VH-VL binders against Probable septum site-determining protein MinC (minC). Designs and how they scored, part 5

Target 1, 220 residues: Probable septum site-determining protein MinC (minC), of Prochlorococcus marinus subsp. pastoris (q7v2x8)
Amino acid sequence: MKLILRGIANEFIKSFSFKNFEIDQNFFDKLITKEAPAAANLITENEKINSYELAKLKLILEKHFIKLSNIYSNNRETVLSGKSLKINSTFLKIKDLENQLPLDPSYLKKDILHKGTVRSGDRISSNGDLFIIGDVNPGAIISANNNVYVWGKLFGIAFAGKNGNKNASVASLYLNPLQLRICEIVAIGPKEKPKGQHPEIAILEDNKIIIKPYFLNQNL

## First folded at step 1 (VH-VL)

Design ra2 (framework fv_ragifilimab)
Fold by ESMFold2-Fast, scan of step 1:
Order: C-alpha cells, then sequence, then structure tokens
Structure ra2 (fold): chain C 220 residues (1-220), chain A 122 residues (1-122), chain B 113 residues (1-113)
C-alpha cells in the first residue's frame, strides 16, 4: 500500500500498512514544512480496507491540509469503501496500479553525488542535495529539492529548492551560471564574468536571490 | 536544437486502433517527461497522459485509461501513444509535448510535436 | 476536475488596439504557501501546435514580445495584448497545472477587425 503525496514541485511515496496504521505525525509535519503537499492518492493492491480505516486516514490528511483525492485498488471492496466516503475510487489491475507511480525508484533517491563534467544537453535531478565534482557546461541543467553544490565551475542552469525549500542554496567554486533558480525565484547570470576562482553561494533572502562569498560564511 | 517529430496522418475505421509516434532530438530524451494532448476539430485541448521515458512509468487521464497505452523506445528516442477501440469522436490532432513540473521552474509544455491527424470514419 | 472557462469565445480587435482575454478556473489555482498561480497561456496559429506564452500566470516565456502580459490570481486570469499586430491572430488557450487531470480552457479566437 502506497500513499502518493503531491505538492507544488514533487511527488513523495510513503509505503505503509493498516497493520501498523499509526501514520507518523513527524513524517507529515516534516513534509508539510519542507514539501507542502496539497493532495494524496492511495494505492493498494489486494488488501481489503474498510470505511473506518479510510476515514481515519482521510481525517489525518485533512488535519495537515492534504486532500485524499483518489483511491486506486485491485480490491473491489476497498473501492466500495472509498466511494462510500465520497472519494474518487477506481478498480485497477495490478499492472495498471504500477502506472499510477510515475516516479521510478532512482528518482526517490535523496542525495546524488556525480563525478565528472555535466555536458551540454545533460540533465541531473536530485530529490535531496546534489553534489557535482566537476564542471557544469553551458547547456547543462542541474536541479535539486534541497542544495546544489558544484565543486567546479558552473556555467549552465542550476535549480535548487524545487520542492519549495526556501533555505536551499547553490554553491560553486566559480559561479557564472546562465540562470539560477531557488524555489520559483529566477536570476539571470551577471553581465561581467567573476574575477578569480573564489567560492560563492547563492541563497534566497526576502524572495530575492543574493550571491555572496562562501569563504566569509561562518555558518558551519 | 530541441525537436519533436511525429508520425503521419492516419485514417481508421470505428473499432480499430491507432499508434502515433513522437521522436525527440536535440536533448537528453530520458531527462524529460513526454505528455500527450489531443484537439478535436474546432475544439479545445484535452490531456491524455504523461510518460517518464527513463522508467516507462505512466499517468493517464481517467477518461482515456481503458483505451490509451503510452510506451517509449529509448534506443531511438521515440515515444508512442496507442488508442484502441476508436470512435468517430476520437477524430482529432494528437500532439506530443515535452515538459515536467517536477524538473522545471514552471514550464509544463515547452516544446510540441507538429501533430498527427487521426480521422475515424466509416 | 478543475474546469477552465474562457471568455469571449471570439474577439475582433483593430490593429494597434488592446485585446483582452479572460480565463476562469472552477477552483483556485493559487498555492498559498508560495503565493504562485499554476496557470499557463498558449498561442495557437492555424495548422500549428500551441506555443507557450506565459507561465505562473504572469511570467513571459523567453522570446515572447513585451506586448503580451498575464495578470490575475486565484480563479480569475487575464491575457492582455497591448497593441495588436497582424501576427497575433491565433487561438489563445489557458491551462491549469495545479492538479491532475491537467485541463485547458475552450480557447479564444482572436481576429483582426
Amino acid sequence: as target 1 above (220 residues)
Amino acid sequence: QVQLVQSGAEVKKPGASVKVSCKGSGYTFTGYYMYWVRQAPGQGLEWIGVINPNSGGTTYNQKFKDRATMTVDKSISTAYMELSRLRSDDTAVYYCARGDYYDSSGYLFDYWGQGTLVTVSS
Amino acid sequence: DIVMTQSPDSLAVSLGERATINCKSSQSVLYSSNNKNYLTWYQQKPGQPPKLLIYWASTRESGVPDRFSGSGSGTDFTLTISSLQAEDVAVYHCQQYYSTPLTFGQGTKLEIK
């Protein structure tokens, strides 16, 4: 059984069972703070889930401002339980249930460490932090739900905090990107190329991207 | 330069199936989602579904779930959308489009194929 | 499903004059946590696929002329062309990407008067 949480920039999958029904409040508190999901889809295989269990799940999600929008199940009684609660519920074969999971397992991997040059036309996306040991060339796009760190030169497009994390940052040994994005705030690269190879960090402050020398940062 | 090239027009009888192809070039094919959208003559746009070319994972509009099948062939950077049990009201231009709200700063359909006219008549 | 409704269905405007197209969603597409509207505008010329004009309700796509602007929030949105040019004759579509299924308005046909 999987609960797919849909937010502004990403989907998260939570596997659980009504055998251990207590949904971790810390899990939802963390997701609401960091990822802000607005809707959830419940996917079950052959499990029979009654209306009481579904109503309890619905209430927990609503407490966190999440709508239980759809139920997909290979169990007709579970579908009936969902319909009795006015939740859009659909019977699907096992193979079709997998089609409700648009993210492959590698996409759910939190942090990514990439060694080597990211070339024009390449794209790397992380659901956590993204660490690049190498240069990011013009025409390359790198993105992360949290921070982007380039231990090299950044000339391409970098996108941090794509899940709404306002504390996300982009740091590089030579920060001269075509475009920087933190959350939904966009900054186009500067007219003048940076002088020298001093590490810099871009952060979001008051809904504005600011760039400052990393070396002067005492927040380790 | 990013380009999406679709297969040519098709004429089908009611009850038949049609399979439309969409070949991507000028970008990393597995790095972007592929969306399918149709437009009946003189009508608005209607979303069919989306496929992740890297995993083959799909999400369908419920209206098309029982008849539409989206697949990809990574070796030739080509996506396919097959629609079965065709009816006259399936007559439309079918588009593929590149995009992904998870990997973009708000772009949903940044590049489109030229469209494939599918005519269903008896 | 979120239903998108455009008005008018068709509009005739003289060259150099202002054109205004409206789009209404049956539910808010404003996400309160980031204060962003999940709304996009497309331009479609005869025989061509749609072309992205505006995303996030008001952000103009690269290469789109300054005369195009988007405004509005929540459920009511407007696309404005400040000084109509001949090449702007097209059908304009709004779309929401706040929730699935992704939905479009019925389109507004813009013609020269």
Scores: ipSAE 0.000, ipTM 0.400, lowest interface PAE 20.3, mean pLDDT 78

Design ra3 (framework fv_ragifilimab)
Fold by ESMFold2-Fast, scan of step 1:
Structure ra3 (fold): chain C 220 residues (1-220), chain A 121 residues (1-121), chain B 113 residues (1-113)
Amino acid sequence: as target 1 above (220 residues)
Amino acid sequence: QVQLVQSGAEVKKPGASVKVSCKGSGYTFTDYYMYWVRQAPGQGLEWIGVINPYSGGTTYNQKFKDRATMTVDKSISTAYMELSRLRSDDTAVYYCAREFGYSYGEYFDYWGQGTLVTVSS
Amino acid sequence: DIVMTQSPDSLAVSLGERATINCKSSQSVLYSSNNKNYLTWYQQKPGQPPKLLIYWASTRESGVPDRFSGSGSGTDFTLTISSLQAEDVAVYHCQQYYSYPYTFGQGTKLEIK
């Protein structure tokens, strides 16, 4: 069975089992560092999954802001289990199940522009750069494979370079996050509040996160 | 099993400071936010602030910002909340609580047993 | 700040009967992008810390009996206990986690008639 994560980038977990299935922080940390999906599709071939197992998976996904949107299966009992939980569930022949798999990664949208406040509990992830026009509240998580730019106040968690790009940066008009990450390096927390509203940028130099003033023309 | 164990009751005079501890066990301490909440006798719950145990980053309720200090000691999986310049109306049970789901569910799933702080002359 | 108001302050309900507790927020705690209400309900028994019952306005925490249910959206929320048992005597609190500072209702004391 495959869990297809739907969002800005399509990803899937190759296989997993519901017998003694334990989802811990490592499992969800992996989902968050690669891509923060908004939805998931479950694809099974002949596997039987009961309503209890599906309800458990649905709850775990929803606690991480992922909606179990569709179930596609060549097992009619699995389809009935999904329907009993009010999940869109469709019986498909095995050859047709392949059409539910994600398209080539080159098709994926890289950069994201989000307008509006990112509130507690919200997650936004980009496969390229992430641009936010608005504030990122405490409890929100934003992430990007490349750069994170917040034209507003950053109070939540920001993660740049999540796929290993050491040249990634986090910039904001007011940089006061609960946590900053660039690649695998985490800031210990700001020792001082930002002075007023002036743009600052966090970059990785010699395995240290350095914060300095950011000017419009720094990349020219 | 997840447990949050707090320090014992304290009696303080007005103007003094109190420091309450909260030791986490049964989970990875740095993976969950730690919140502090208080409850005055016969009153409702009041949020003081939150700390990220991994980074030490904090966010305070503006009401407590100038008197409260939250810190963590990762080596012993313990969070601290210090409240200074105590007044009689600071008499309350102080709770630590952790966030559900590794910083994504913003509701308090496990609570410490509470620490009664009494401020009297 | 979002102000949370509960009603009633206290109520007495006979064993086996329905108990209903209301919670109102001064502004909406519904986030339109994910259609979730950032509201929780806690149960607090004498001498104990609060215990999580309901999150996302209507989702029961694991181990919470099915007689407890949450409903409502936006600014008006209800906690219902369909058939009151002796062990349900407690103070019930609602909380919003839509924005900082997190705020709680004043509490509703539930006792047996």
Scores: ipSAE 0.000, ipTM 0.409, lowest interface PAE 17.4, mean pLDDT 77

Design ra4 (framework fv_ragifilimab)
Fold by ESMFold2-Fast, scan of step 1:
Structure ra4 (fold): chain C 220 residues (1-220), chain A 123 residues (1-123), chain B 113 residues (1-113)
Amino acid sequence: as target 1 above (220 residues)
Amino acid sequence: QVQLVQSGAEVKKPGASVKVSCKGSGYTFTSYAMYWVRQAPGQGLEWIGVISAYSGDTTYNQKFKDRATMTVDKSISTAYMELSRLRSDDTAVYYCARDVEYVYSGTYEFDYWGQGTLVTVSS
Amino acid sequence: DIVMTQSPDSLAVSLGERATINCKSSQSVLYSSNNKNYLTWYQQKPGQPPKLLIYWASTRESGVPDRFSGSGSGTDFTLTISSLQAEDVAVYHCQQYYDTPWTFGQGTKLEIK
């Protein structure tokens, strides 16, 4: 459960129980903004929040010039509670809730170099380019705001341009992913495996993910 | 602007060969596959095969594999389809079509089509 | 080979009325890994090459009017024109890309009554 103010994640809501709702005035003062009016988004995973609890939260925030603008939840009853209060409320799967979290500006566009195999269940995310020296196994997920480079075999899920960069690419020595995504465009793995083991690059052209042989910048 | 321009109509005798050309412009020729499809008068469309403009790799419809030859000349952005040992039932309009061969999403669409080349086989 | 069969072979519909064209594949063209149907619809006017209307059974190509819609899954597919206009007179073809060789239906000729 998180309450996000002005794009910066505030996890203060984790300190509360809506059944035993008690806000220390000192803690509550942390919700105050110097800018008015401010907006807040509420993100919950499995928590069921009724309309009474949401109305109480809404009223407290509004007393401090904060508008509860959006609710994102993986709990349908919580979404219905929000809609009953005329708050824009959206049901999202848990994996998609992370996309509603703001990025800390200090980490924006930071490149990551990872050495070693990315195993099933592993997740690696970069705010800039992501460079992997090793294989990405089935069940692994790798992502970057810009480019993804795998100096090894890519069998898992790769997501490039996740912050809207349509010029982002995914390159690998052997490109056979379960799923590729560049920005909002998704490509599911092919019925046929790649011919031979040679480097390839995936790019976004005309809103389609196109895979080409890795071009070496050498005149022949 | 993307454009595919095919060679002109041909009249051939049975047993001869015909070679149809398809010149691409307005895009990176080697980034896309070229498909060949024919249509006999009043009939449906029939797929002949596909060729990678980059590698020259081909996949043929088995019906045409022993008579059809697809090639590309990257220097002039032109694809060719040659059909040998022509019969009267090979009379058809032959089309080239550009598709995105390097899309792993399984989008199976003909992006752009040439204007067609009428091949008439008669004695 | 996957055989594509269209019905009817020809159809006459009055201007402003709904036109419905059916396409049946001899085996499923639904790919389980991505839950997509590899089925496209083309419009072909006399003397012109085919023009893509719909791909993945129900997704309209950019620039295609919203009166055209595709539906169906697996083996049974439908192309619907909600309100026929004069410029819609054409032959319509369905195609599968699920397996090679890629195969087309025989075509449905749409005429004004």
Scores: ipSAE 0.000, ipTM 0.414, lowest interface PAE 12.8, mean pLDDT 77

Design ra5 (framework fv_ragifilimab)
Fold by ESMFold2-Fast, scan of step 1:
Structure ra5 (fold): chain C 220 residues (1-220), chain A 121 residues (1-121), chain B 113 residues (1-113)
Amino acid sequence: as target 1 above (220 residues)
Amino acid sequence: QVQLVQSGAEVKKPGASVKVSCKGSGYTFTSYYMYWVRQAPGQGLEWIGVINPSGGSTTYNQKFKDRATMTVDKSISTAYMELSRLRSDDTAVYYCARLEYDILTGYYDYWGQGTLVTVSS
Amino acid sequence: DIVMTQSPDSLAVSLGERATINCKSSQSVLYSSNNKNYLTWYQQKPGQPPKLLIYWASTRESGVPDRFSGSGSGTDFTLTISSLQAEDVAVYHCQQYYSTPFTFGQGTKLEIK
């Protein structure tokens, strides 16, 4: 979940993740003094939030002169909880929820889980990790600021570490991409095409893309 | 029937290199990982590394990375492990093993008979 | 590297009695995403390569007798032989395949009392 703060005189939108949100007096004093917000929107995906939790959040915000104005959620019970507190609450699909978030990607580190085949012409981009359960066909492009994981066959273009993360990786059950990129480094794929479904991982080591057998390890 | 047949015993002098072979039969050689493990007399098992015979990609135990080289020859379904700059403490039985690793269904392996490498002055 | 430690180093058990071998990992080998422990048990008889008995800590390999069972999670694991047979005399090794390098315990020698 996200909490979006809005200003009074000129609209000033700022977001932060509520799941790691620890509200203490100093944190709120620092935020309000600098940003002068007047209202907030709460955005949740599939998270269930009950009326007690929402009432507590509403009270904390009102103590700091912020009105909890709108709730947008893909969870119907959360929407009902909001409505029970007379907060404008709207059920939205995940696609539409993203339109309510600030446009600055620095506030967002959203991992994406995509189920199904990524077809020729399709493009999927993640600000965090990208996890695909399915095949990525030739002509498809998938990208992530962090890691790319394909639980299936990778035949298209994969781009990991888009935001300069040199520790990013691309892993697949069958790693045979048209093009592989990690940060600014580009590779044309392995010398010999995989014959079977052998998990492999591509990493950046000494400014070169190295492909090795994939086994779980604590650094992945 | 899956079978892994390794080369015969070797006796080497310190500083020499040894190259152990492992021939697979009864399965599609390139469809399974091959890993190498050694066992010094009276000691436990020590993992050297794994190779994907399809693409030749390798992962080594850092302890052996500077001295061990794993390769495959797909035309004869044979994997090789070469260990250079041998020391007396490299005396061990060296095993190859075929690994099927599947994230969803499990872990399956099959081992060669072993190759005794003796390093002595 | 993950360090695997077995106990005891050797064990003598009478025919038909229960044998218990323990294995401890220095770090958890439980993968939270699939809730599986990446831990195997091997049986090794003199002059022979190791033979896989159990993978994912508790799943018995095809053809392995029912008297062999594995249990435990995270860092502490146990191999149990419910009714020892003469052919079970061997060295038993645990191994983690959670991260590379794969690492083995030092082995437990099982003998008839």
Scores: ipSAE 0.000, ipTM 0.437, lowest interface PAE 16.3, mean pLDDT 78

Design ra6 (framework fv_ragifilimab)
Fold by ESMFold2-Fast, scan of step 1:
Structure ra6 (fold): chain C 220 residues (1-220), chain A 120 residues (1-120), chain B 113 residues (1-113)
Amino acid sequence: as target 1 above (220 residues)
Amino acid sequence: QVQLVQSGAEVKKPGASVKVSCKGSGYTFTSYGMYWVRQAPGQGLEWIGVISAYSGETTYNQKFKDRATMTVDKSISTAYMELSRLRSDDTAVYYCARDSWGYDEGFDYWGQGTLVTVSS
Amino acid sequence: DIVMTQSPDSLAVSLGERATINCKSSQSVLYSSNNKNYLTWYQQKPGQPPKLLIYWASTRESGVPDRFSGSGSGTDFTLTISSLQAEDVAVYHCQQYYSEPYTFGQGTKLEIK
């Protein structure tokens, strides 16, 4: 069995067995500290895995904020176990299972620099950091696997860390968005508008999106 | 687990209004946008608009801007689409659909549809 | 508005044979900065809502059989079903989500010959 974790810059493959069930908590703790994946695909060959074992794996992944999104298996009973838990599960021949481990160029960090206003109805998505030189209007949606930087005013929706990076941030010269998302955490825009036009950054701390001013002064 | 369940069929006279509901379950309702799409008998799909389940902010297709109103009730995880001043050519199946998690994968889950018939 | 045009309006294909459906947009749906085509394919069986099959023109949605594949870039796109199964009888719709209003093709009805 292999578990494929989708992170911001890396694809992590973890092999394990349910014969002596042991999910390495230290492995997941390391990923969360450095680069948290948000989704996982389970690849199994001919192993029969029952609903109890899959539910246990699903629960462990959920405790680390990872969604078990898909199961691919050459064992029909394992596929049925996945379907019984409402997980997308597909029967595949052995030769096709390796194709579920392909290198996806979308996992390579690719920053995007967009110049100009992002208007209502526009959508911009980046596999790395997203840099906007311009305003993001209400009704616009911008997203990145890593950080979102708006060198302008942010009034639309911004989604950072969409591939599981809990260290991702959203920064803007005027941060007044309709909605902010970092990983799986959602926050409405600030109840009060910023008192002045000053840079702010939104980050995820203790599963909460915290907005704070940008400070240039350090160690004083 | 993700399910969108819509209200039942409606029969209305021209000039009336109809309000269709869409209840989400199996996911965090406020984390996703809700799209509204209609399909007239034997025709293709037509986008009406989208509403944020979190903020209540809406974006409408200009064609429907003057007659459509989208709302959400977060306490019961339900989105609504009301269409006023109905015409016979508004007869269609109306669908709600969830925006994808990454905002870049299209509409990943759809309700079963609500048939609205406008006749006199 | 971006106009989506599908061809053919309907086609009949024998079981196990290849089915090909085309979709053309009136302007490019390729976003140059990320090199992605904002084009999606849906499958709609009689009496059912549409089901997401393919997004970004060629990325298969989770759980969709690998006999379904999408290709194309810019303005010309193709959905291919490499070995038609009885359960594939449906209307197939393409959609652009590059620019609002989001628009759909008129649909292609796929039947078994």
Scores: ipSAE 0.000, ipTM 0.468, lowest interface PAE 12.5, mean pLDDT 80

Design ra7 (framework fv_ragifilimab)
Fold by ESMFold2-Fast, scan of step 1:
Structure ra7 (fold): chain C 220 residues (1-220), chain A 123 residues (1-123), chain B 113 residues (1-113)
Amino acid sequence: as target 1 above (220 residues)
Amino acid sequence: QVQLVQSGAEVKKPGASVKVSCKGSGYTFTDYYMYWVRQAPGQGLEWIGVINPNSGGTTYNQKFKDRATMTVDKSISTAYMELSRLRSDDTAVYYCAREPTYYEIWSGYFDYWGQGTLVTVSS
Amino acid sequence: DIVMTQSPDSLAVSLGERATINCKSSQSVLYSSNNKNYLTWYQQKPGQPPKLLIYWASTRESGVPDRFSGSGSGTDFTLTISSLQAEDVAVYHCQQYYSSPLTFGQGTKLEIK
């Protein structure tokens, strides 16, 4: 399931389960910015969510002045649970859930694929993963709530994990950025510059950005 | 001239904590990562962790993550490594060591080492 | 974790003769895209901290005598001292910095005989 916040452009929460459901103050501090959201929509697929679980979510949101406005689900029992709480709830098939919501379908398609050079002065921001097929020039800024992948040379600024995702990464065929950011941790461009195009990945480990080779044949 | 000077030898009982200091001089302290490595008598070197002295960000060897704490005091160019719940097999010489590259890249090898601090854990 | 194994554990070499120390990693420390081996050698004399000798498997640290050389790639590495001097008596350690956790070999003790 996804929780979409309205009032903040393109913001939404990761999929989560009610079995170990936790939304604490730290989570809301990261979501609630200068343009604080006033409403939220819940999108679920086949999950059965009972009225108790929905009531708990509704109360948590209301404590932060966010109204749980709509529920869209491919599970009829979840829709019934929402209606019992006086929440506008609609049954949608999975295809329709993605394509025919009253809200902009871009809320459901969070990842961005950009083809072409990102030029100096350009800024590209994604609410999911960002995939660039091309070079990112000096003076360009690219950012994502999750991962940043550059299928080309990275010379600009890359910012992954914008919403606090510590598992986010930045990967490039030639990793030579002016600045790397993962969550709140910043690394100013690498001291040793790569001489050839080769895949490297920057990750966050214990509040430190490390850069290492990236191999697709690594086991789980 | 670059120099790393560590605190003196310590004798501790099992269950106690020890805090070792390492003072850098002759370079810009905040520009270089500081590593901690130990060596038990007659044994090889073992990595404990690394700290970015600019941000205070740390990476620990998982073996030590629940017992080791690394910190820095920028005002006196000093790094600290505290190891808690000491056991007899924690008896070792503890070294601080500097990474040769600026803190932007984790390379993980060391150009300058402190003189070492012997920590003896005995009853 | 990458396990580093040195051989032999100890050796004795006559002054002026060649000394050879081996280091093997449990997995490759060669990054194929930049063609660099993330392997370092240190020299440690009794009562002293380790001293950097060689990094990137074959690059000699500034101030280290030409008689020291590193070779090898992938998983098998060698430290060679072409003409042993009295001051070379020490324990030699290899280390990988390809992946966390950083790991070291057990050390090789070099003596003169």
Scores: ipSAE 0.000, ipTM 0.435, lowest interface PAE 14.5, mean pLDDT 79

Design re1 (framework fv_recaticimab)
Fold by ESMFold2-Fast, scan of step 1:
Structure re1 (fold): chain C 220 residues (1-220), chain A 120 residues (1-120), chain B 112 residues (1-112)
Amino acid sequence: as target 1 above (220 residues)
Amino acid sequence: QVQLVQSGAEVKKPGASVKVSCKASGYTFTSYYMHWVRQAPGQGLEWMGYINPSGGSTKYHQNFKDRVTMTRDTSISTAYMELSRLRSDDTAVYYCARDLYEWGYGMDVWGQGTTVTVSS
Amino acid sequence: DIVMSQSPSSLSASVGDRVTITCKSSQSVLYSSNNKNYLAWYQQKPGKSPKLLIYWASTRESGVPDRFSGSGSGTDFTLTISSLQPEDFATYYCQQYYSTYTFGQGTKLEIK
């Protein structure tokens, strides 16, 4: 079985098995954290998955702000289990299941420009730079393989450098996020609110996230 | 940089076949579907089909299903579109374009086009 | 096939004008499971390949100026150019990718 993890600009395949997967393990958390997906599709061939197992998977995904959106399976009982949980579930033949697998976008550099507020529960992911003209509210998650720029207020969760770019940054007009991540390094947002609505940038320096004022014009 | 480069213009007689190539560079060839779209002089865009370069699976528009064959060679990152039993109304510019199939990214990179003229 | 109908077939405008182009699909291109409209907009200048402007009905492709915006849902869609520039005179196509792939007939934007 495969779990297809999707952001808005990127999607990727992760293989797993319920027989060898302990739902309480940190492995799944690490997977989610590195790539910050927004939604998931479950693809199974002939394996039967019951409603209890699907509900547990759904709960773990929701805990990380990922929606289990679709189930595609060549097992009719698995499809019925998904439908019982009100998850869009479709029976497909093996050949048709292959058409549900995404092409690996790991080499794509898709910059995203998003105009508007990113609200609680919203997720935006870019496999290049992410530029937002608007506010990112608490409960929203935004992510990019390279840089994250918020031309507005950042209160949610932001991930930059998801593919290992240590030169990645997170910048906003008002930087007060719940959580920042650059590559694998995590920082809880500032303990004190920024004193003014002044642009700031978070960067990775000596394996630590530091926040400093961002000036477009520098006087030497 | 990401680029699709197509083969040069072709002049064919009715009943012949034509094979157009599209060479990809600057990205992983097997990570995107390759579409073929044509445009007759002064007309709009017409979708012909696609190939998934990873597995070689194809889907053709019903209007072309019995005359078109799409293939690829992953060793040289090149896709091919062959159209047989050519008619005068097949005169068009033929484009290749890449698409990340499933999530709705659209056809974001296009080849420069190959002019195919069918005349007696 | 889902049929795509654009209006107008052509229009004349001046630099600085606000321009709107409409696209209608014969069936809904909204996918309920992800709440996305499978609709794209392309620009084609004479002698050039089409260029992707917008996907998901309203998401602007990287590198596309912010004067271009898309709106609509289901069967009715609009492409808006807020302040027309000289380089914007071109033919514009909508395209659905909900069920296979179908282009509208195109709207030619001409200098007034």
Scores: ipSAE 0.000, ipTM 0.410, lowest interface PAE 18.0, mean pLDDT 79

